VH-VL binders against DNA-3-methyladenine glycosylase 1 (mag1). Designs and how they scored, part 7

Target 1, 206 residues: DNA-3-methyladenine glycosylase 1 (mag1), of Schizosaccharomyces pombe (q92383)
Amino acid sequence: TKAEIHLSGLDENWKRLVKLVGNYRPNRSMEKKEPYEELIRAVASQQLHSKAANAIFNRFKSISNNGQFPTPEEIRDMDFEIMRACGFSARKIDSLKSIAEATISGLIPTKEEAERLSNEELIERLTQIKGIGRWTVEMLLIFSLNRDDVMPADDLSIRNGYRYLHRLPKIPTKMYVLKHSEICAPFRTAAAWYLWKTSKLADYTK

## First folded at step 24 (VH-VL; from R01 with heavy chain Y109G, light chain D32E)

Design U03
Fold by OpenDDE, look of step 25:
Structure U03 (fold): chain C 206 residues (1-206), chain A 123 residues (1-123), chain B 111 residues (1-111)
Amino acid sequence: as target 1 above (206 residues)
Amino acid sequence: QVQLVQSGAEVKKPGASVKVSCKASGYTFTSYDINWVRQATGQGLEWMGWMNPDSGETGYAQKFQGRVTMTRNTSISTAYMELSSLRSEDTAVYYCARGEYDFWSGYYGMDVWGQGTTVTVSS
Amino acid sequence: QSVLTQPPSVSAAPGQKVTISCSGSSSNIGNEYVSWYQQLPGTAPKLLIYDNNQRPSGIPDRFSGSKSGTSATLGITGLQTGDEADYYCGTWDDSYSAGWVFGGGTKLTVL
């Protein structure tokens, strides 16, 4: 792929990493999901095992009993105890309520609108919402909007990826990642994918 | 070489507890989950739960909730499974297995298995 | 009793092809990747297929996997006596009681 060719051509470190990990497999979803749904998924995934988060998310999805994801209005009006029963923390419930309100007000755009906004515009716009940080928006960009040039620099796995890539004695800072990942453009999402994969490599040490 | 080495056979009385260990080597212990699976004689495989060695998070099959505890010691790359209130029906070979999760694809699966630990519960 | 359904047994002569089916639902096989495990007599299970159709290193191309809808299939061509074993399908189930689920297992006999 173009991404693999680009990354492999950056330097010997990237060339090695791409070779070790193999072919880039983004597994992009063609399903049309609204941004607020993906943000809720991302919030559910915060500081949890992904499968555990998915269980919570799936329980939440099933609450409406109509086979559809709860609407922003339904979420806004949803009982706290019902949300708790799904497994959400109080903090995350507040975030979900905020996401619902933001969607109703139009702050969180529809999928169609989001597709017309840049990564930076979406980050600036959505991080105004309580509980939504840059990382959460980046997850939306990658997994819902299929953006190719996103680097979650604050992600611990990504930072450890650069530790591995550059053979650093300590985990680098977010700023380090941002600086050194500029050359990965316009394929920073692929770069992030490879960096995440580093923890699975045989010679990886923590 | 990636390996999971389990503790030796156990014989227990009904009502007792058993704790099986699983030592990992050949890979970064905290980068993969540890799953526990058991198999009674002549029966199929039964999944018990998962444990993430990095965070300590666990997920147990409903059948074993309240009775199983999965833990780890990261300093020695060892996972533990403790099963309490043992019954004769708990007699089985217990396996630990490395669990891989792909954050991007959502894939989950077990790729490396321990040799198994025989636990016998008898009066 | 198992969440995933397999035939209890299959048999064939050496050199022939066999298929083992695994039937599930939308909450498991329908939405998740399927793995297959081989268990030789008296040994621990061994990963045979992952990601529906991928072979780990060391697994011969005689073994193949496929998935369609809520069902998965393991294919074994050029059957050998050493293939006599129990085979289990497995996948994640994302229902309320989320967790890994196995099929009931299939005993393969080489005639």
Scores: ipSAE 0.751, ipTM 0.910, lowest interface PAE 0.8, mean pLDDT 94
Fold by OpenDDE, last read:
Structure U03 (fold): chain C 206 residues (1-206), chain A 123 residues (1-123), chain B 111 residues (1-111)
Amino acid sequence: as target 1 above (206 residues)
Amino acid sequence: QVQLVQSGAEVKKPGASVKVSCKASGYTFTSYDINWVRQATGQGLEWMGWMNPDSGETGYAQKFQGRVTMTRNTSISTAYMELSSLRSEDTAVYYCARGEYDFWSGYYGMDVWGQGTTVTVSS
Amino acid sequence: QSVLTQPPSVSAAPGQKVTISCSGSSSNIGNEYVSWYQQLPGTAPKLLIYDNNQRPSGIPDRFSGSKSGTSATLGITGLQTGDEADYYCGTWDDSYSAGWVFGGGTKLTVL
């Protein structure tokens, strides 16, 4: 892919990493989901194992009687105890409520509108919502909007990826990641994928 | 080489508890899950649950909820599975298996298995 | 009893091709990656196929996997006597009580 070619051409470290990990294959979902749905998924995924988060999310999805994802209005009016029973923390429940309200008000755009907004515009717009940080929006950008140039620099796995890539004695800061990942543009999403994969490599050490 | 080495055979009385260990080597212990799977004689594989060594998070099969506890000691790259209130039906070979997970694709699967631990529950 | 359904047994002569089916639902095979495991008599299971159709290192290309809809298939060509074993499909299930699920297993006999 163009991403692989670009990354492999950056320097010997990236060349090595791309070779070790292999072909870029993120296997992104082809499902068309509204931004508020993906944001809720991202919130569910905060500081949790992907399968644990997915279980919570799926329980939440199953609350609807019509087999559809709960509407923003339904989420707004949903009983705290029901959401809690799905496995959401109180903090995350507040976030879900905020997401619902923001969707109703139009702050969270529709899928169609979101597709016309830049990464920066979406980040600026959506991080105004309680419980929605840059990481959460970046998850939306990557997994829902299929943006190719996103670097989740605050992600611990990504930071550890750079620790590995640059053979650093300590985990680098978010700023370090942002600075050094600039050269990965316009394929920073692919770069992030490779960085995440570093923890799976045989010579990786914590 | 990636390897999981389990503790030795156990013989227990009904109502007792058993704790099986699984020592990992050849890879970063915290980068993969540990799954536990058992197999009664002449029967199929039965998944019991998963444990993430990094966070300590667990997920148990409904059948074993309240009776199984999966833990780990990261300093020695060892996972543990404790099963309480043992019954004769718990007699089986218990396996630990490395669980690979992919945050991006949602992939999950077990790729390396321990040698198994025979647990016999008899009066 | 198993969430995934496999034929209890299959058989073929050396050199022939066999297929083992694995049937599930939308909450598991329909939405998740399928793995296949080989278990030789008296041994621990061994990963044979992952990610529906990928072979781990050391697994011969005689073994293949495929997935369509809510079903998966393991293919073995050029059957050898050493292939006689139990084969299990497995995948994640996204039901309310999420977790890994196995098929009931298929005993392959080489005639």
Scores: ipSAE 0.878, ipTM 0.936, lowest interface PAE 0.6, mean pLDDT 95

## First folded at step 25 (VH-VL)

Design V02 (from U03 with heavy chain G59Y)
Fold by OpenDDE, last read:
Structure V02 (fold): chain C 206 residues (1-206), chain A 123 residues (1-123), chain B 111 residues (1-111)
Amino acid sequence: as target 1 above (206 residues)
Amino acid sequence: QVQLVQSGAEVKKPGASVKVSCKASGYTFTSYDINWVRQATGQGLEWMGWMNPDSGETYYAQKFQGRVTMTRNTSISTAYMELSSLRSEDTAVYYCARGEYDFWSGYYGMDVWGQGTTVTVSS
Amino acid sequence: QSVLTQPPSVSAAPGQKVTISCSGSSSNIGNEYVSWYQQLPGTAPKLLIYDNNQRPSGIPDRFSGSKSGTSATLGITGLQTGDEADYYCGTWDDSYSAGWVFGGGTKLTVL
């Protein structure tokens, strides 16, 4: 892929990493989801195993008997206990409520509108919502909007990825990641994928 | 080489508990889940749950909730599965298996298995 | 009893091709990656196929996997006597009672 070629050509470290990990295979879903849905998924996944988060998320989805994802209005009006029963923490429930309200108000755009907004615009816009940080928006950008040039620098796995990549004695800061990942543009998402994969490598150490 | 080495065979009485260990080597222990799967004699594979060695998170199959506890000791790269209130139906070979998870694709699977631990529950 | 359905047994002569089916639902095979495991008699299961159709290192290319809809298929070409084993499909189930699920297993007999 173009991304692989680009990354492999950056320096010896990236070349090595791309070689070790292999082909870029993010297997992104092509499912069209509204931004608020993906944000809810992202919130659910915060500080949790993805499968655990998915279980919560799926229980949440199943609240509706019609098989449809709850509407923002439904979420706004949803009983706390119902959400709690799905497995959401109180904090996350607040976030979900905020997401719902933000969607209703138009702060959270529709999929169609989101597609017309830049990464920076979306980050700036959506991080105004309680419980929505940059990382959460970046997850939306990557997994919902299929943006190719996103580096989730706050992600611990990504930072550890750079620790590995640059053979650093300590985990680097977000700023370090942001600075050194600039050269990965316009394929920073792929770069992030490779960085995440570092933890799976045989010579990786925590 | 990635390996999972389990503890030896166990013979237990009904009502007792059994704790099986699974020592991992050849990879970063905290980077993968540990799954537990059992197989009764002549029966198929039955998934029991997973444990994430990094966070300690667990997810148990409903059938075993309340009876199973999955833990780990990261310092020795060892996972444990304890099953309580044993009954004859719990007689099986118990396997630990490394759980591969891909955050990006959502893939999950068990790619390396222990040799199995035979647990016999009999009066 | 198993969430995923496999034929209990299949058989073929050496050199022939066999297929093992695995049927599920939209909440599992339909939405998740399927793995296949080979279990030789008296041994632990071994990963044979992952990601629907990927082979781990060491698995010969005569083993193949595919997925369509809510069903998956394991293909074995050039059947060898050493292939006699139980084969299990498995995947994650995305229902509210989420977890990994196995098929019932298929006993492959090499005639």
Scores: ipSAE 0.817, ipTM 0.920, lowest interface PAE 0.7, mean pLDDT 94
Fold by ESMFold2, last read:
Structure V02 (fold): chain C 206 residues (1-206), chain A 123 residues (1-123), chain B 111 residues (1-111)
Amino acid sequence: as target 1 above (206 residues)
Amino acid sequence: QVQLVQSGAEVKKPGASVKVSCKASGYTFTSYDINWVRQATGQGLEWMGWMNPDSGETYYAQKFQGRVTMTRNTSISTAYMELSSLRSEDTAVYYCARGEYDFWSGYYGMDVWGQGTTVTVSS
Amino acid sequence: QSVLTQPPSVSAAPGQKVTISCSGSSSNIGNEYVSWYQQLPGTAPKLLIYDNNQRPSGIPDRFSGSKSGTSATLGITGLQTGDEADYYCGTWDDSYSAGWVFGGGTKLTVL
């Protein structure tokens, strides 16, 4: 891809990383889904390993039994114990309720509306929602809206990705990540994907 | 070499249960998911669910909810699938298959399959 | 009753080329990575193609895969009698009842 070519050409560290990880093949399951759906997926993943979060989200998708993802109205009215049975914590259930209310009120845009908003506009607007931080909105930008130049600089796996990439003695700050990822533009989303994948490499250390 | 070796053929009566084992070797058992897929004679493949050996987390296809249980014993690198309340329609070859998922990449194809376990349900 | 649609059978002579189609929807082939599996008579399925068009180590380059929209295609050139098998496409389906889905299989006969 253009992203793989760009990243491979940055320096020897990036060239090695792209070769070791392999082809850029991001999760595209949430493409063309409404923003509230990805926000819920991202909430499920907060402070949780991918596989556990995946199971929670898949169970949640099946709740409505009408062949569709639960609507904002269904989520607003959903019993606490039903969401608890999927595996959501009480805090995450509160976040889901907030997402539902914000979708009904129009604070969370439709996919079509979101496509016309900048990354910065979406971050500023959606972080007003209780339980929704910058990272959660960055997941929306990356996985639902397919924005190519997003760097979730405070993501622990991505910060550790730079520790690996630059052979640092300690996990770097988010500011280090922001500064050093500037050369990855306009493909910072692909860069983030590669950095996140470093934890899968044989010579990775915690 | 990476391989999955399954337990031998089973003949069961309707209403019984069957438990199929799947022993992994040649890789870190807890690093990949185990899928279970069945195939009736002359028919296609039917996915039953996946199990993560590290956490024990499972996700079952809706058709099998309430009848299937997938477990593991990590000390012997072995996955298990138990199907209860057997009926003649459950006659099939049952496969375990290695899988992988992560948040940033999604699902990968099933790259290693067991040899299959024939389960026959008849009176 | 498969979610993904494949032709029931295809045939061609040794040395020739065949393609096998797989038709699905946006919740599977459209947004997910397609795999192809070869099942020789009396054996387990074997991964033949992953990530739409990638070959695992040991799979010769006469096997190829492609995807366009909600359809995928397996191509086989230089047919050999040892290629006689059932071929299945498979993908994750991210609908409300999520799970792996497979085509009904295509029986390849090499005359």
Scores: ipSAE 0.828, ipTM 0.909, lowest interface PAE 0.7, mean pLDDT 93
Fold by OpenDDE, fold request of step 26:
Structure V02 (fold): chain C 206 residues (1-206), chain A 123 residues (1-123), chain B 111 residues (1-111)
Amino acid sequence: as target 1 above (206 residues)
Amino acid sequence: QVQLVQSGAEVKKPGASVKVSCKASGYTFTSYDINWVRQATGQGLEWMGWMNPDSGETYYAQKFQGRVTMTRNTSISTAYMELSSLRSEDTAVYYCARGEYDFWSGYYGMDVWGQGTTVTVSS
Amino acid sequence: QSVLTQPPSVSAAPGQKVTISCSGSSSNIGNEYVSWYQQLPGTAPKLLIYDNNQRPSGIPDRFSGSKSGTSATLGITGLQTGDEADYYCGTWDDSYSAGWVFGGGTKLTVL
């Protein structure tokens, strides 16, 4: 792929990493989901294993008997106990309520509108919502909007990826990642994928 | 070479607890989950749950909720599975298995298995 | 009783092709990656296929996996006596009680 060619051409470290990990295969979902749904998924995923988070999210999806994802209005009016029973923490429940309100008010755009907004515009707009940080929006960008040039620099796995890539004695800062990943543009999402994969490599050490 | 080595056979009385160990080698212990799967004699495989060695996070099958505890000691790359309130139906070979997960694709699977630990529950 | 359904047994002569089916639902096989495991008599299971159709290192290409809809299939060509074993499909189930699920297993006999 163009991403693999670009990354492999950056330097010897990237060339080695791409070779070790192999083909770029993110296998991102092709399902059309509204931004507020993906944000809820991302919130569920905060500081949790992906399968645990998905279990919570799926229970939440199944609350309605009509087979549809709960509407923002339904989420706004949903009982705390129902949401808690799905496995959400009190903090995350507050975030879900905020997401619902923000969707109703139009702060969170529709899928169609979101597709016309830049990464920076969405980050600036959505991080105003309680419980939604840059990382959460970046998950939306990557997994819902299929953006190819996103680097979740504050992600611990990504930072550890650069620790591995540059053979650093300590985990680098977010700013370090942001600076050194600029050359990965316009394929920073692919770069992030490879960085995440570093922990699976045979010579990886924590 | 990636390897999981489990503790030896156990014989327990009903109502007792058993704790099986699984020592990992050949890879970064904290980078993969540890799953536990059991198999009664002549029966199929039954998934019990997984534990993430990095965070200590656990996820148990509903059937074993409240009765199973999965832990780890990262300093010795060892995972533990404790099953309490044992009954005769718990007699089985218990396996630990390395769990691979992909945050991006949602893939999950077990790729390397321990040799198994026979647990016998009898009066 | 297993969430995933497999035939209890299949048999064929050496050199022939066999197929083992695994049937599930939209909450598991329909939306998740399927794995296949080989369990030789008296041994621990071994990963045979992952990601629906990928072979781990060391697994010969005469083993193949496929998925369509809510069902998965394991194919074995050039059957050998050493292939006599139990085969299990497995995947994640995204139902309300989410978790990993196995098929009931299929006993393959080489005639």
Scores: ipSAE 0.878, ipTM 0.937, lowest interface PAE 0.6, mean pLDDT 95
Fold by OpenDDE, last read:
Structure V02 (fold): chain C 206 residues (1-206), chain A 123 residues (1-123), chain B 111 residues (1-111)
Amino acid sequence: as target 1 above (206 residues)
Amino acid sequence: QVQLVQSGAEVKKPGASVKVSCKASGYTFTSYDINWVRQATGQGLEWMGWMNPDSGETYYAQKFQGRVTMTRNTSISTAYMELSSLRSEDTAVYYCARGEYDFWSGYYGMDVWGQGTTVTVSS
Amino acid sequence: QSVLTQPPSVSAAPGQKVTISCSGSSSNIGNEYVSWYQQLPGTAPKLLIYDNNQRPSGIPDRFSGSKSGTSATLGITGLQTGDEADYYCGTWDDSYSAGWVFGGGTKLTVL
């Protein structure tokens, strides 16, 4: 792929990493979802194993009897106990309520509108919402809007990826990641995928 | 080179608890989950749950909720599974298995298994 | 009894081909990757196939996996005496009570 070619051509470290990990296969969903739905998924995924988060999210999806994802209005009016029964923490429930309100007010755009906004615009706009940090928006960018040039620099796995890539004695800072990942553009999402995969490599050490 | 080595056979009375250990080697312990699966004599495989060694997060099968506890000691790359309130039906071989997960794709699967630990519950 | 359904047993002569089916639903096989495990008599299960059709290192190409809809199939060509074992399919289930699920297992006898 273009991403693999680009990354392999950056330097010897990236060449090695791409070779060790193999082909770029993120298996990102092609399903069309509204931004507020993906943000809820991302919130569910905060500090949780992917399968645990998905279980919570799927239970939440199933709340509606019509098989449709709960509307922002339904979420706004949803009982705390129902959300809690899905497995959401109180903090995350507050975030879900905020997401619902923000969607109703138009702060959270529709899919159509989101597609017309840059990564930076979306980050700036959506991080105003309680419980939504840069990481959460980046998940939306990657998994819902299919943006190819996103580097989740705050992610611990990504930072550890650079520790591995550059053979650093300690985990680097977010700023380090941001600076050194600039050369990965316009394929920083693929770079992030490879960096995440480092923990699975045979010579990886914590 | 990846290997999971489990503790030895256990014999317990009904109502007691059993704790089985699983020592990992040949890979970064915190990078993969540890699953526990049991198999009664002549029966099929039954998944019990997984534990993530990095965070300590656990996910148990509903059948074992409240009765199973999965833990780890990262300093020695060892996972533990404790099953309480033992019954005769808990007599089985218990396996630990390395679980691979992919945050990006949602993939999950077990790829390396321990040798198994026989747990016998009898009065 | 098992969430995934397998035939209890299959048999064939050496050199022949056998297939083992695994039937599930939309909440498991329909949406998730299927794995197959081989369990030789008196031993622990061994991963045979992952990601529906991928072979781990060391698994010969006479073992194959496929998936269609809510069903998966394990294929074994050039059957050998050493293939006599129990075979289990497994996958993640995204039902309300999410978790890993196994088939009931299939006993393969080499005639």
Scores: ipSAE 0.880, ipTM 0.937, lowest interface PAE 0.6, mean pLDDT 95

